# Designs tried in a protein design chat: miniprotein binders against q9k998. Part 24

Target 1, 230 residues: q9k998
Amino acid sequence: MAKEPLIRVLLIEDDPMVQEVNRMFVEKLSGFTIVGTTATGEEGMVKTRELQPDLILLDIFMPKQDGLSFIKQIREQYIDVDIIAVTAANDTKTIKTLLRYGVMDYLVKPFTFERLKAALTQYEEMFRKMQKEAELSQDSLDEMIKQKQAQANMDDLPKGLHAHTLQQVIERLEELDEPKSAEEIGRDVGLARVTVRRYLNYLESVGQVEMDLTYGSIGRPIQTYKLKQG
Key: E = the ipSAE of ESMFold2; O = the ipSAE of OpenDDE; V2 = 0.75 times the mean of E and O plus 0.25 times the DockQ between their complexes.

## First folded at step 13 (miniprotein)

Design g2 (at its last look DockQ between E and O 0.69; V2 from the best seeds 0.74)
Fold by ESMFold2, look of step 13:
Structure g2 (fold): chain B 230 residues (1-230), chain A 88 residues (1-88)
Amino acid sequence: as target 1 above (230 residues)
Amino acid sequence: TPELEDLIDRLEKMIDLLEEKLERAEKNPDDPEEVKRMEWVIYMLQSLIRYLAEEAKSGDPEAVQRLKDLAERIQDLQSKIQELVKRS
């Protein structure tokens, strides 16, 4: 019944022509509304506090104010806003700095409509998921996380793996008090070493199992496995 | 839709402005940063025009025709800006 609220966007761009193009790009996409535009970072800081946007589309390369300085101020003042950066530079140093300040994405000018659409579509998907999670109680959130993790592991098995056998391996791993080799786990569940290793490699690939090298009596390292904790 | 018509109107206004600015820059190319900005805008507008034209093919032949006309104008602008960049 309830409509999804529009994502409120502030544009910070000093060039009037580029600003108008960005406006057209954003307004073509449903789910977003432009609540303001500014030509400088100083005006941007004022408008961010005044309008409280969800997202800022920020041009980093503004001649009158450094856009990196604007992001730094936002983060240092703990202002709760997401940023997608627009930059003229392909410089690795600039990109690394943007990522360190936690921008959601970065776009190199000139960019296509398709590139901005991809960035904003991805952002909207994340934004909507976070809204739904915020509406749940803590107990409901914990239960949903547990169910999602279990569901993801069982629904998309690679060719040649069986859900029942995977569950047996998981249950044995849950019983371990120290890491064990694939051969040891196989003996416990009645499976050949090669079969168990296929399941363990899958579990490692999806982040549920940790593998380590343990040096044994025969001089060759032994691969041991345990469930990741937390 | 009304939203598509508004975008096409704004595209046309931007192209009008670019044609005016490029004509002035061809006569007196004294601002290479402005030329670069126009080149960026032309590139970005081309991508939006292309996208809208493909989207409109499914059911809005009047919009498709307007967008084709704008695409021709912006292609002419691209050719002119490329020549201007070569002189600078």
Scores: ipSAE 0.754, ipTM 0.906, lowest interface PAE 0.8, mean pLDDT 80
Fold by OpenDDE base, look of step 13:
Structure g2 (fold): chain B 230 residues (1-230), chain A 88 residues (1-88)
Amino acid sequence: as target 1 above (230 residues)
Amino acid sequence: TPELEDLIDRLEKMIDLLEEKLERAEKNPDDPEEVKRMEWVIYMLQSLIRYLAEEAKSGDPEAVQRLKDLAERIQDLQSKIQELVKRS
């Protein structure tokens, strides 16, 4: 099997220690290679043109350059590169702006290796799918959009929700032909009803899950959950 | 694996650097931004060390021991940085 080409990553980070940590994190993943590193967005623009990376891991809060301005310049120049944003800010305005510029993911500092691994794994899945398919079906597009939405939701998880557990709940919901109760979903994923219900309520609140009331024969409505059909 | 050994060596170097920087910061606490950056780096490194330790459980005993030692060192750094942040 021809070794799939490694995803070419440019790191833009002003702090040398954070840059080294990010490098160690990315290099631990077999699907990626770092083709360059820069400490400024100005140098980042030069290296983006020179190296033509597939992906930029971008610190948004560099002292000398607004990372938002960098992304804007990339998009205005129609440079074909994906961006994962790293930031210390979790303000809704910044996040909305990043989403509008079409960032692939958004990581809040400090982040764990597992969180970056999740972001990059999902990116790789998308990247490889797009490389293999010259044309994407609507179903394939819908799946990619759902994955991107699911990941955007993982960063804003309420206290006591975990991204991995959320993913397990989502995966189980994707397999459902019919709406199921939190108890049924909980049994399927090995979680307590109360725990699953917190994830389901979260997914409902972000518009990914719909809750229906099924009235059984014995008068108490049962809450059933299903993914919203986009 | 050579890749794991290289990564452990890089982790050791980072921890050495953090220890030196933290000692300087304890003497001259005038850069709260540097302290915050160090706290972030410590947090991030801890996650990688934990991941590698879990992955290596059935692997090379020497690598496992090195990762345990790093886990202890980074925990000590975390304790020190948290104390420094509380005093600031």
Scores: ipSAE 0.770, ipTM 0.919, lowest interface PAE 0.5, mean pLDDT 85
ESMFold2 (binder alone), look of step 13: mean pLDDT 80; pTM 0.756

Design g3 (at its last look DockQ between E and O 0.64; V2 from the best seeds 0.72)
Fold by OpenDDE base, look of step 13:
Structure g3 (fold): chain B 230 residues (1-230), chain A 88 residues (1-88)
Amino acid sequence: as target 1 above (230 residues)
Amino acid sequence: TPELEDLIDRLEKMIDLLEEKLERAEKNPDDPEEVKRMEWVIYMLASLIRYLAEEAKSGDPEAVQRLKDLAKRIEDLLKKIEELVKRS
């Protein structure tokens, strides 16, 4: 089997320790290779043109350069590169601006290895799909959009929810042919009903899950959950 | 694996550096931004070490032991940095 080409990553981070941690995180993933690193967005622009990375992991909180301005310049120049933003800001204005510039994902500092792994895994799935398919079906596009939406919802998780567990719940929901109870979903994913219910309530609140009331023979309504059909 | 050993070596070096920096910061807490950066790095490293320790449970006993030692060291750093951040 022809080894699929590694995704070429440029790291833009001013802090050398954070840069090294990001390097260790990315290098732990087999689908990626770091082709360069920069400490400034100015050097980042130079290396982006020179190296032509597939992906930039961009710190937008660099002291000397507004990472938003960097993204804007990349987009204005029609440079074909994907961007995952790393930010200390979780303000809605910044997030909306990042989304408008078409970032693939954003990570709030500090982030876990699992969170970056999730971001890069989803990116790789999309990247590989686009490499294999000259044309995407509507269903394929819808799936990619859904994955991107699911990911955007992982960063603002309420206190006590974990992205990995959320992903497990989502994956289980994607496999459902019929709406299931929190107890059934919990058994399937190895989680307590109360734990799963918190994730389901979150997913409902963000509009990804639909809750239905089914009346069983015993007259107590059972809450069942399914993914919203977009 | 050689890749895991290299990664463990890099983690050890990073933790050594953080221990030294944290000791300096405890004596001279004049840079709150540096303290925050250290907190981030320690938090991130702790996540990677936990992941590697879980992945390596069935692996090389030497690598497992090294990761256990790193896990202890990083947990101690987490406690220290949290205390330092609370004082700042």
Scores: ipSAE 0.763, ipTM 0.917, lowest interface PAE 0.5, mean pLDDT 85
Fold by ESMFold2, look of step 13:
Structure g3 (fold): chain B 230 residues (1-230), chain A 88 residues (1-88)
Amino acid sequence: as target 1 above (230 residues)
Amino acid sequence: TPELEDLIDRLEKMIDLLEEKLERAEKNPDDPEEVKRMEWVIYMLASLIRYLAEEAKSGDPEAVQRLKDLAKRIEDLLKKIEELVKRS
């Protein structure tokens, strides 16, 4: 569909008739696309690295090729691809070996279209669930890191200063058109002059605020404050 | 409909090939593994034809008729391969 990417499938099967049937079966299902077909496990290994499929439909009982050896190589090389095995064998030993190597499902030939459809539908449901869980985990981690960095900046305050109060002073300074005195800023934010001066002195000491002297009509200069522009 | 028509064409080509191969095997069954693979392919194709015919019943009578014709050919192939397996 438009919202979900197609699951990319590699088919490994040496018999041309069986390969064409598998192709028709997979192409009938709307959530999948065939990115390659091969007749041997050796070519299959090359194509797996080249095409990086999501899923391999592998016939393990090829006359000229050992499909179990292919699965073993995939797992030993840590190639992260899902495998659905197709087998002619119904013996318990072969099936247990397939399960130990972590195949998603196994199909015993001959199988119906309905059986393959069921296996691929179950796989698609699992594939989509894992995709959604990975996206949520990434977003959650990014949000936590951003919040932690912001909180660390406020945790560096000298004893006696509070982050909430400091933020109020900063927000008022951001709103100013002109430099103002500690008394004026304190009146605007509801803080005593001595309290706001402590915050302004801290902000000046860390380079965020400039203090200037403004000479008034009565003689003694008044300290005014504004945010630094750099 | 174009996708279904293409799939039916491919099914027909596969059935043509199977009919040719089975006729040769009836005269000289020198590869029992190939006969077994033909039996598997016929079984798998039959299941797909059945599925497509049910899907097409709702609106494509020409496709349904083509699929019914292919189903008859598949039934004939199943009878022939069943006889071939019994003969060996």
Scores: ipSAE 0.742, ipTM 0.899, lowest interface PAE 0.9, mean pLDDT 80
ESMFold2 (binder alone), look of step 13: mean pLDDT 81; pTM 0.773

Design g4 (at its last look DockQ between E and O 0.46; V2 from the best seeds 0.69)
Fold by ESMFold2, look of step 14:
Structure g4 (fold): chain B 230 residues (1-230), chain A 88 residues (1-88)
Amino acid sequence: as target 1 above (230 residues)
Amino acid sequence: TPELEDLIDRLEKMIDLLEEKLERAEKNPDDPEEVKRMEWVIYMLASLIRYLQEEAKSGDPEAVQRLKDLQKRIEDLRKKIEELVKRS
């Protein structure tokens, strides 16, 4: 099993006994850690900014402060945190309001351990899936950028150069740890020195490759090539 | 087992507190919202105790016995709170 980071939870609940029960419930589940607890929505806003939790378990029916106003502030201020609401009300109007504000789930007090476990298990599954999808989307975007760059270069080749061969030369240049001569590159890709020199000259002329003179121990300097870092 | 033992200790502490609070409420019932919250807490704790009883069956006889004792106490609390609500 891969070691995934624990989901960081902030608990907002004004009753100390209910808060302790919530603490015990959440701590029983292995994928979560409680990073803070608060008794008010105002303190909750401060702690949310300070602790940057992944998830808030919020009691919306606090006698001194309105939990619905807390959710509204979170959304209006574009604070990126997920919320599971705990409510004493089970009427359709309250539930629709919670859903409009994009809570992940809602629990009606009193609730069982099994109900909270189900909500948090579903949340964890979704949380892990979204992390994986974000990683895949980044990789896909990076590949698209690389392909578009290569295609633009291939559409504007001088007479006598072939896109397939140019790509072979570019791919070899990308593999280099240090600059290499046209002859060395040609050996690696199976092309004559003259042929690869034409491609290197083109790449240099469009600013994609650097040429330099490299001295051996004795003898003439050698022209070596590497990709320019852009 | 260390994690389970800690949780059982915390359950016991909560039940001690509930027993004390309920005794006071029976003598001086002056806060119906506190009674309601005690009823909620009793319900929620009972569900956790039942869950832990299933977990413990497979190899911790002392934990099983402690959870049995706590289940009896929480059920007694549940009956007392129901009676208190009924009288009001």
Scores: ipSAE 0.771, ipTM 0.910, lowest interface PAE 0.7, mean pLDDT 81
Fold by OpenDDE base, look of step 13:
Structure g4 (fold): chain B 230 residues (1-230), chain A 88 residues (1-88)
Amino acid sequence: as target 1 above (230 residues)
Amino acid sequence: TPELEDLIDRLEKMIDLLEEKLERAEKNPDDPEEVKRMEWVIYMLASLIRYLQEEAKSGDPEAVQRLKDLQKRIEDLRKKIEELVKRS
């Protein structure tokens, strides 16, 4: 099998130390190669055109250029490049704006290697799927959208919820043919009922899960959960 | 692996640079933004070191020892920067 081409990454980061850390993080992943780095959005635009990267890892809080303006320029010029945003802002307004500009993911500074690895692994899965499939089915599109939505929700997780555990709960919910109880889902993912219920309640609150009440023979309603079909 | 050794060398260089910068910041605490950036870098590097340690548990004993040394150094940096931030 021909070795799949590495995903070509451009780093845009003004701090040399942060840039080097980001480089080390990306280069640790076998599916990626850094084709260039810039310290400014202006230089970033030049190198984006020159290098034609698949992905930009973009610091939004560069002192000389608003990273939002950079993304806007990329989109206005119809440049075919994906963007993962790195941000110190966790404000809902900025996040909504990033989502509107179609960023693939966003990372809040400081982030762990595991968090970047998760973002890039999900990106790679999507990227490879799009390369292999000339046409995407509705189901394939729905899966990609769900993954993107799941990832976007991971950064604003309530205290005591973890992104990796949320993903495990979502993946289990995606495999369900029938609505299941928090106890059943918990057994399947190796989590306590109370723990799973916190994740399910969160997913319900963000509109990704639907809760149904099933009345068993013993008269107590059992809460069952399923993914909302969009 | 040569890739792991290269990465460890780069981590050592980054930690050396952080130690030098932190020593300067302790003497001249006039750049709170630099201190914040250093805190972020320390946090990020610490995560990578932990990951590499877990990955290398059954690997080259020399690499394992180098990663242990880096973990100690990065933890010491974390403590120092936390103290610096508390005094600022």
Scores: ipSAE 0.774, ipTM 0.920, lowest interface PAE 0.5, mean pLDDT 86
ESMFold2, look of step 13: ipSAE 0.759; ipTM 0.905
ESMFold2 (binder alone), look of step 13: mean pLDDT 80; pTM 0.766
ESMFold2 (binder alone), look of step 14: mean pLDDT 80; pTM 0.764
OpenDDE base, look of step 14: ipSAE 0.774; ipTM 0.921

Design h1 (at its last look DockQ between E and O 0.48; V2 from the best seeds 0.68)
Fold by ESMFold2, look of step 13:
Structure h1 (fold): chain B 230 residues (1-230), chain A 116 residues (1-116)
Amino acid sequence: as target 1 above (230 residues)
Amino acid sequence: TPELEDLIDRLEKMIDLLEEKLERAEKNPDDPEEVKRMLWVIYMLASLIRYLLEEAKSGDPEAVQRLKDLAERIRDLAKKIKELAKRGDPEAIRELQKIEKLLSEIQRELQKMEQS
């Protein structure tokens, strides 16, 4: 049994301070290696062809060449590479454009190490699963289906949260066909609203859950939650 | 560990650079984009320091002390840059204040870790 190969990352970021921080963040995580860094989208295209990375961590706000143009070129040329976008803008229009071009995730600057760790951990899980699928026998496929697991790190859980309870909340979220409030989820799982909200806030902070505002009462929106669709 | 020591060395170098850039920004306070980027970096570095402190706490007292010293330098930088943020146009000030609020949350967490 061979050790799993490192996921090869190309970092595209024009600001040297932010570039160094992103490098430190990625290099702290096992499973990943930085194979190149560039400051422009044009050099990023050259490096993508030269290095054939698995993943690009792309800053879309670059003064000389915008990152949306880079993504467009990648997709127009049918280059099969995954992209996690880093953006200074959080407006709906920019986000929808990124999603239309099929980015794996997006991070709004400034972001914490924990947020990048969550994005890369989720990506690694998907990456490893897809590589194993090409090698599957029938028995291996059945085992992968049985391996449904929450993306929780027992060592990184906030104080007062338990892995078993977190798993219960995740499992209920997987069953939802529409976003639900913390009260509704708590009723379904047997947890008080305050308790389940703590788990939902954690899941949102690590990028597994989306919170939205739903107008369920006159003049006051209600927070609803669902699993992030990636 | 060697990896942890390398990260701490790089954190220190980044903080040195930020201190130099802050001095330059104090001489020319009309560039709110530089101030914003410095605050972004400070916030991101603070989050990494928080994470490394938790990892180092159980096994590397020298690393813990170095990380606590760096957290103090980050706190000093944040205080100075908050003073710069007060002198911009209203929209730039509002944007910087959002980042400062996020940073203050990490700083409170770091303070509690320093007392344990």
Scores: ipSAE 0.756, ipTM 0.878, lowest interface PAE 0.7, mean pLDDT 79
Fold by OpenDDE base, look of step 13:
Structure h1 (fold): chain B 230 residues (1-230), chain A 116 residues (1-116)
Amino acid sequence: as target 1 above (230 residues)
Amino acid sequence: TPELEDLIDRLEKMIDLLEEKLERAEKNPDDPEEVKRMLWVIYMLASLIRYLLEEAKSGDPEAVQRLKDLAERIRDLAKKIKELAKRGDPEAIRELQKIEKLLSEIQRELQKMEQS
């Protein structure tokens, strides 16, 4: 069997020690090769065009260039490259902006080897799937989107939310033809209404769930929930 | 494996650089950002050492011993940085707590390996 080609990675990081640690982390994974490194986004643009990497691991808080401006420039030029963002900031505004620019994942500094391995393993699964399939079915697309959403939710879950329970709530929401109440969803997944509502409120806050008000026969508005159709 | 030996050699070099940087920071304590960066690097290196120790449980005893020695050096670095961080930055203290937790996990794993 022909060895699958290694995923070509460009590292953009201004701190030489952090850059070397990121190199050590990526090189520990057998599916990847580092084709270049840069300390600035300007040099990063030059090497992206020259090397044509599959993936950029990008520090977005470099002192001289906002990594958000780099991502914007990549997208404005229609450069076919995937980006995993590395950030010192966990502010919701920056994260929302990164998601809007179509980053594959984001890592908060400091991150563990296991966290980077998880991000790169999922990226590799997606990358290899897209190489094998000239056309993706809706089901295949939905699975890829689900995997991205599930991981983004695992590390930054509010206190008292659990990834496994969140996944159960998401899976139930995916099966819904019509918006359902937190009580109905709770019955379906075996959870208390108050528990399910915490997960639904979280999913709403991250923009994955839409909440509607339905007026039932008893005159009180009932909150119903559905996944946002992207 | 040659790949593991190369990785351990790179870990040793990174820890040597951290020790040198820390000695400089102890003489010139006025760069809180450098202390924060050193804490991040220590955290990341400690995580890799933990992972390698978990993989090496059935591996080369010499590689395991080198990784144990590196884990101890990182613990000593973390203690010294703790004394520097106490002098100014609440954020550095939070990062240090994460490192201390990770180092405690490594120690528990090492103890399990010695008992097996």
Scores: ipSAE 0.733, ipTM 0.875, lowest interface PAE 0.5, mean pLDDT 83
Fold by ESMFold2-Fast, scan of step 13:
Structure h1 (fold): chain B 230 residues (1-230), chain A 116 residues (1-116)
Amino acid sequence: as target 1 above (230 residues)
Amino acid sequence: TPELEDLIDRLEKMIDLLEEKLERAEKNPDDPEEVKRMLWVIYMLASLIRYLLEEAKSGDPEAVQRLKDLAERIRDLAKKIKELAKRGDPEAIRELQKIEKLLSEIQRELQKMEQS
């Protein structure tokens, strides 16, 4: 019944035919709108700042600037935007790197319309939950002031992060006497590694957590996290 | 219905472009990456046509006929591109195997459309 916000999508894809197919796929789905398209990461950065999209469909392997560099730049500049990666590779190394960068999902070219629909439908459900929670808080009575304050804290968080889950991660970090991996912290709090990784990345970005590379006996580096001391 | 009509028009335009691109590629068969990208686009478009056929099947016979015609054109494109892909360089054995797998998947999707 209530007016539903459209999810604003920026498409970054260097191949013009693939770009048009992606555009057709997204526009077939109600609840989404393409606000722009670019063929390069450099143009994509400009358009991200100008258009402030909710979601970027990002081709990872573009000439000159790869999408991984784009994601890193978005992260370093603290730009609040969700990314679904589009890649020609399904190799383990590329997938691990994308997950490390906290993308919402990834699509391997060529993908079906059904696969894109599944990815975007899942994203839309998360988006709607955020909107419903914010709307409920705004419509709350004075007696629910605690809910309004909790919602305000959630509004200060990047998309997809919730105050309750963030608190669980912080409380677990407070109990640590040594750095732990995202996988270990995830097991401790009952969350998937990917989910915990997003919260740890946020905490690192705001200076509350430090990440270090710990070398195992075999020399393979592992990312570990702990609360900043002092 | 207006949204479906617009989408079918865009599908027709895209398939027209693929047919034109194939004619040019047949005159210069030396780019296996271009052929691979055309196969990717065909696969993606075939999946959308399959989806739209399910939506249209009980309410819009004109749209169903147009989508079936587009599916036939995609089948013909896939056959021609398969022959073009076979002309790759000696390193092409691995790429040919990947292309053959992709073509099998495309053919499977087209067969599903024909059986609906």
Scores: ipSAE 0.715, ipTM 0.806, lowest interface PAE 0.6, mean pLDDT 75
ESMFold2 (binder alone), look of step 13: mean pLDDT 76; pTM 0.736

Design h10
Fold by ESMFold2-Fast, scan of step 13:
Structure h10 (fold): chain B 230 residues (1-230), chain A 117 residues (1-117)
Amino acid sequence: as target 1 above (230 residues)
Amino acid sequence: TPELEDLIDRLEKMIDLLEEKLERAEKNPDDPEEVKRMLWVIYMLASLIRYLLEEAKSGDPEAVQRLKDLAERIRDLAKKIKELAKRKGDPEAIRELQKIEKLLSEIQRELQKMEQS
């Protein structure tokens, strides 16, 4: 079974019998569905806006409206739809004009079912490739977003240390005019000496803080801390 | 298959419509474009019949018989339109009929091959 979404086709054809044959041809192909049919380009413009088809099968030679004018209007209004042109004319000028307007293919009436099948099969292959590329680009964007979020949350601190408390200790160190002991820093940030010591030891281990030994008046070395490189 | 049966039903309805249009065209011969459009439809339908015969030959004898019957009706339609076109001296219709006659010959050859298998 085809689980891919059906390609939605709008058929613009003024002759009711030709319209029905084209409908039969398209519906014989499993990848396509006719979402609407219209007998004029004016009605076709309205239906294009309402139904938002993927593909228009467009009769170029219509008594009431020139199909080339329809294509021009679609392009000038930036309507995102692909067109396969159906024409009774096989003259070089008409074909060149259709190709210049970027139609996906053109069919000369009367055409065989095999010719229409070939045109629609080639179109389906291109449609599916474009759809898969768009989906892959979205998946790639989603992966990039996930990677950026993972990097932002990768403050993997050692067990027992919290980012908020670490930030408080760093902010206090930034305010210091001179090196201070763990006890002094702890008092400043409202934490016990042993707690602050764990954060200071971590910061020293990652090279953000330097520890110096200073001798107090009682002769025992005192460990003091300051930010490394300002 | 149900899809094939539905499509053959639709082919029968189109050929019914063509037969009605031809009857009217014989009485009102002043629309040469209608004859041209009928020939386009006949050509397109014949090509679909040829395609479906290739599909059905793999195991649907009822569909093959129905498609054969439809091909015969198209041949009859093409013959009547050819007579009408010759009467009016319509060279474009005669050229379209040659394409239809070629398709019908291809259908006949495929049907003959199936009988030989």
Scores: ipSAE 0.774, ipTM 0.888, lowest interface PAE 0.6, mean pLDDT 79

Design h11
Fold by ESMFold2-Fast, scan of step 13:
Structure h11 (fold): chain B 230 residues (1-230), chain A 116 residues (1-116)
Amino acid sequence: as target 1 above (230 residues)
Amino acid sequence: TPELEDLIDRLEKMIDLLEEKLERAEKNPDDPEEVKRMLWVIYMLASLIRYLLEEAKSGDPEAVQRLKDLAERIRDLAKKIKELAKRGDPEAIRELQKIEKWLSEIQRELQKMEQS
């Protein structure tokens, strides 16, 4: 798809030939574009602010500024950019430090095109997934808002039922530990038996309340009501 | 494709530059970091040429031939820089030893592709 946005890459590498090889590698991958190249961390900081890249390919061992210092400055200034470190070091201390600084990946020079392709492909997958997750979160929020609005819509209540009174009945049902009759509920909320039964019948019809028949030691069966999922 | 042709042109320019740099290093071998960096670049470029040859193997015959020519040139450069590195500082020798197997493996793969 030609319309999907390219991942914008800033390359920071002091050696001109290594810089050009890295550029060729990145540009071979269709999902990426080089927006700038610099030879120092100092210039890289300026370009990061100006260009706002998505990703920096950062050489860790530059003559005048250690790439680790660059990462530290980026994090301290709360600059939102991902970093893949490029290093000549195979020692565990350097690698451990890079991982602790939250780099997305690291490449040990000399690396193959296949290794860089793997790193960038993995990064692209993560980048696209984060965009999709943000989109799904928005859709979920929108759905929740619609559901809340539908539940609060007073125009959807049957003729003769009032939202305030319905809420009073629901609040009383929420306080019950056992099913109670319409008479008992009505007494508790100050409503006539006939009136409260109408609200209970409505709540039963929309699946909010369950009704059961109870048989005492004498008399006719009594209808009792309880909040569903209560 | 136009994109592949552009990439091959860039590879040719890089190899030309690397050949010039190697010639200068042979006359003044006192920069061990330069020899190491040339070795890195040769390895990296060899891997891209290998990738492109595999990608183009059933496609553009002109592109395949150009890539095979570049593969031969990079193999010659690898031989020369390995000899130069062996005469270098202890650090360059250690780096060569680390990637010697991988560099030789790529050279063998490129040679097979050239002769197919």
Scores: ipSAE 0.754, ipTM 0.869, lowest interface PAE 0.5, mean pLDDT 78

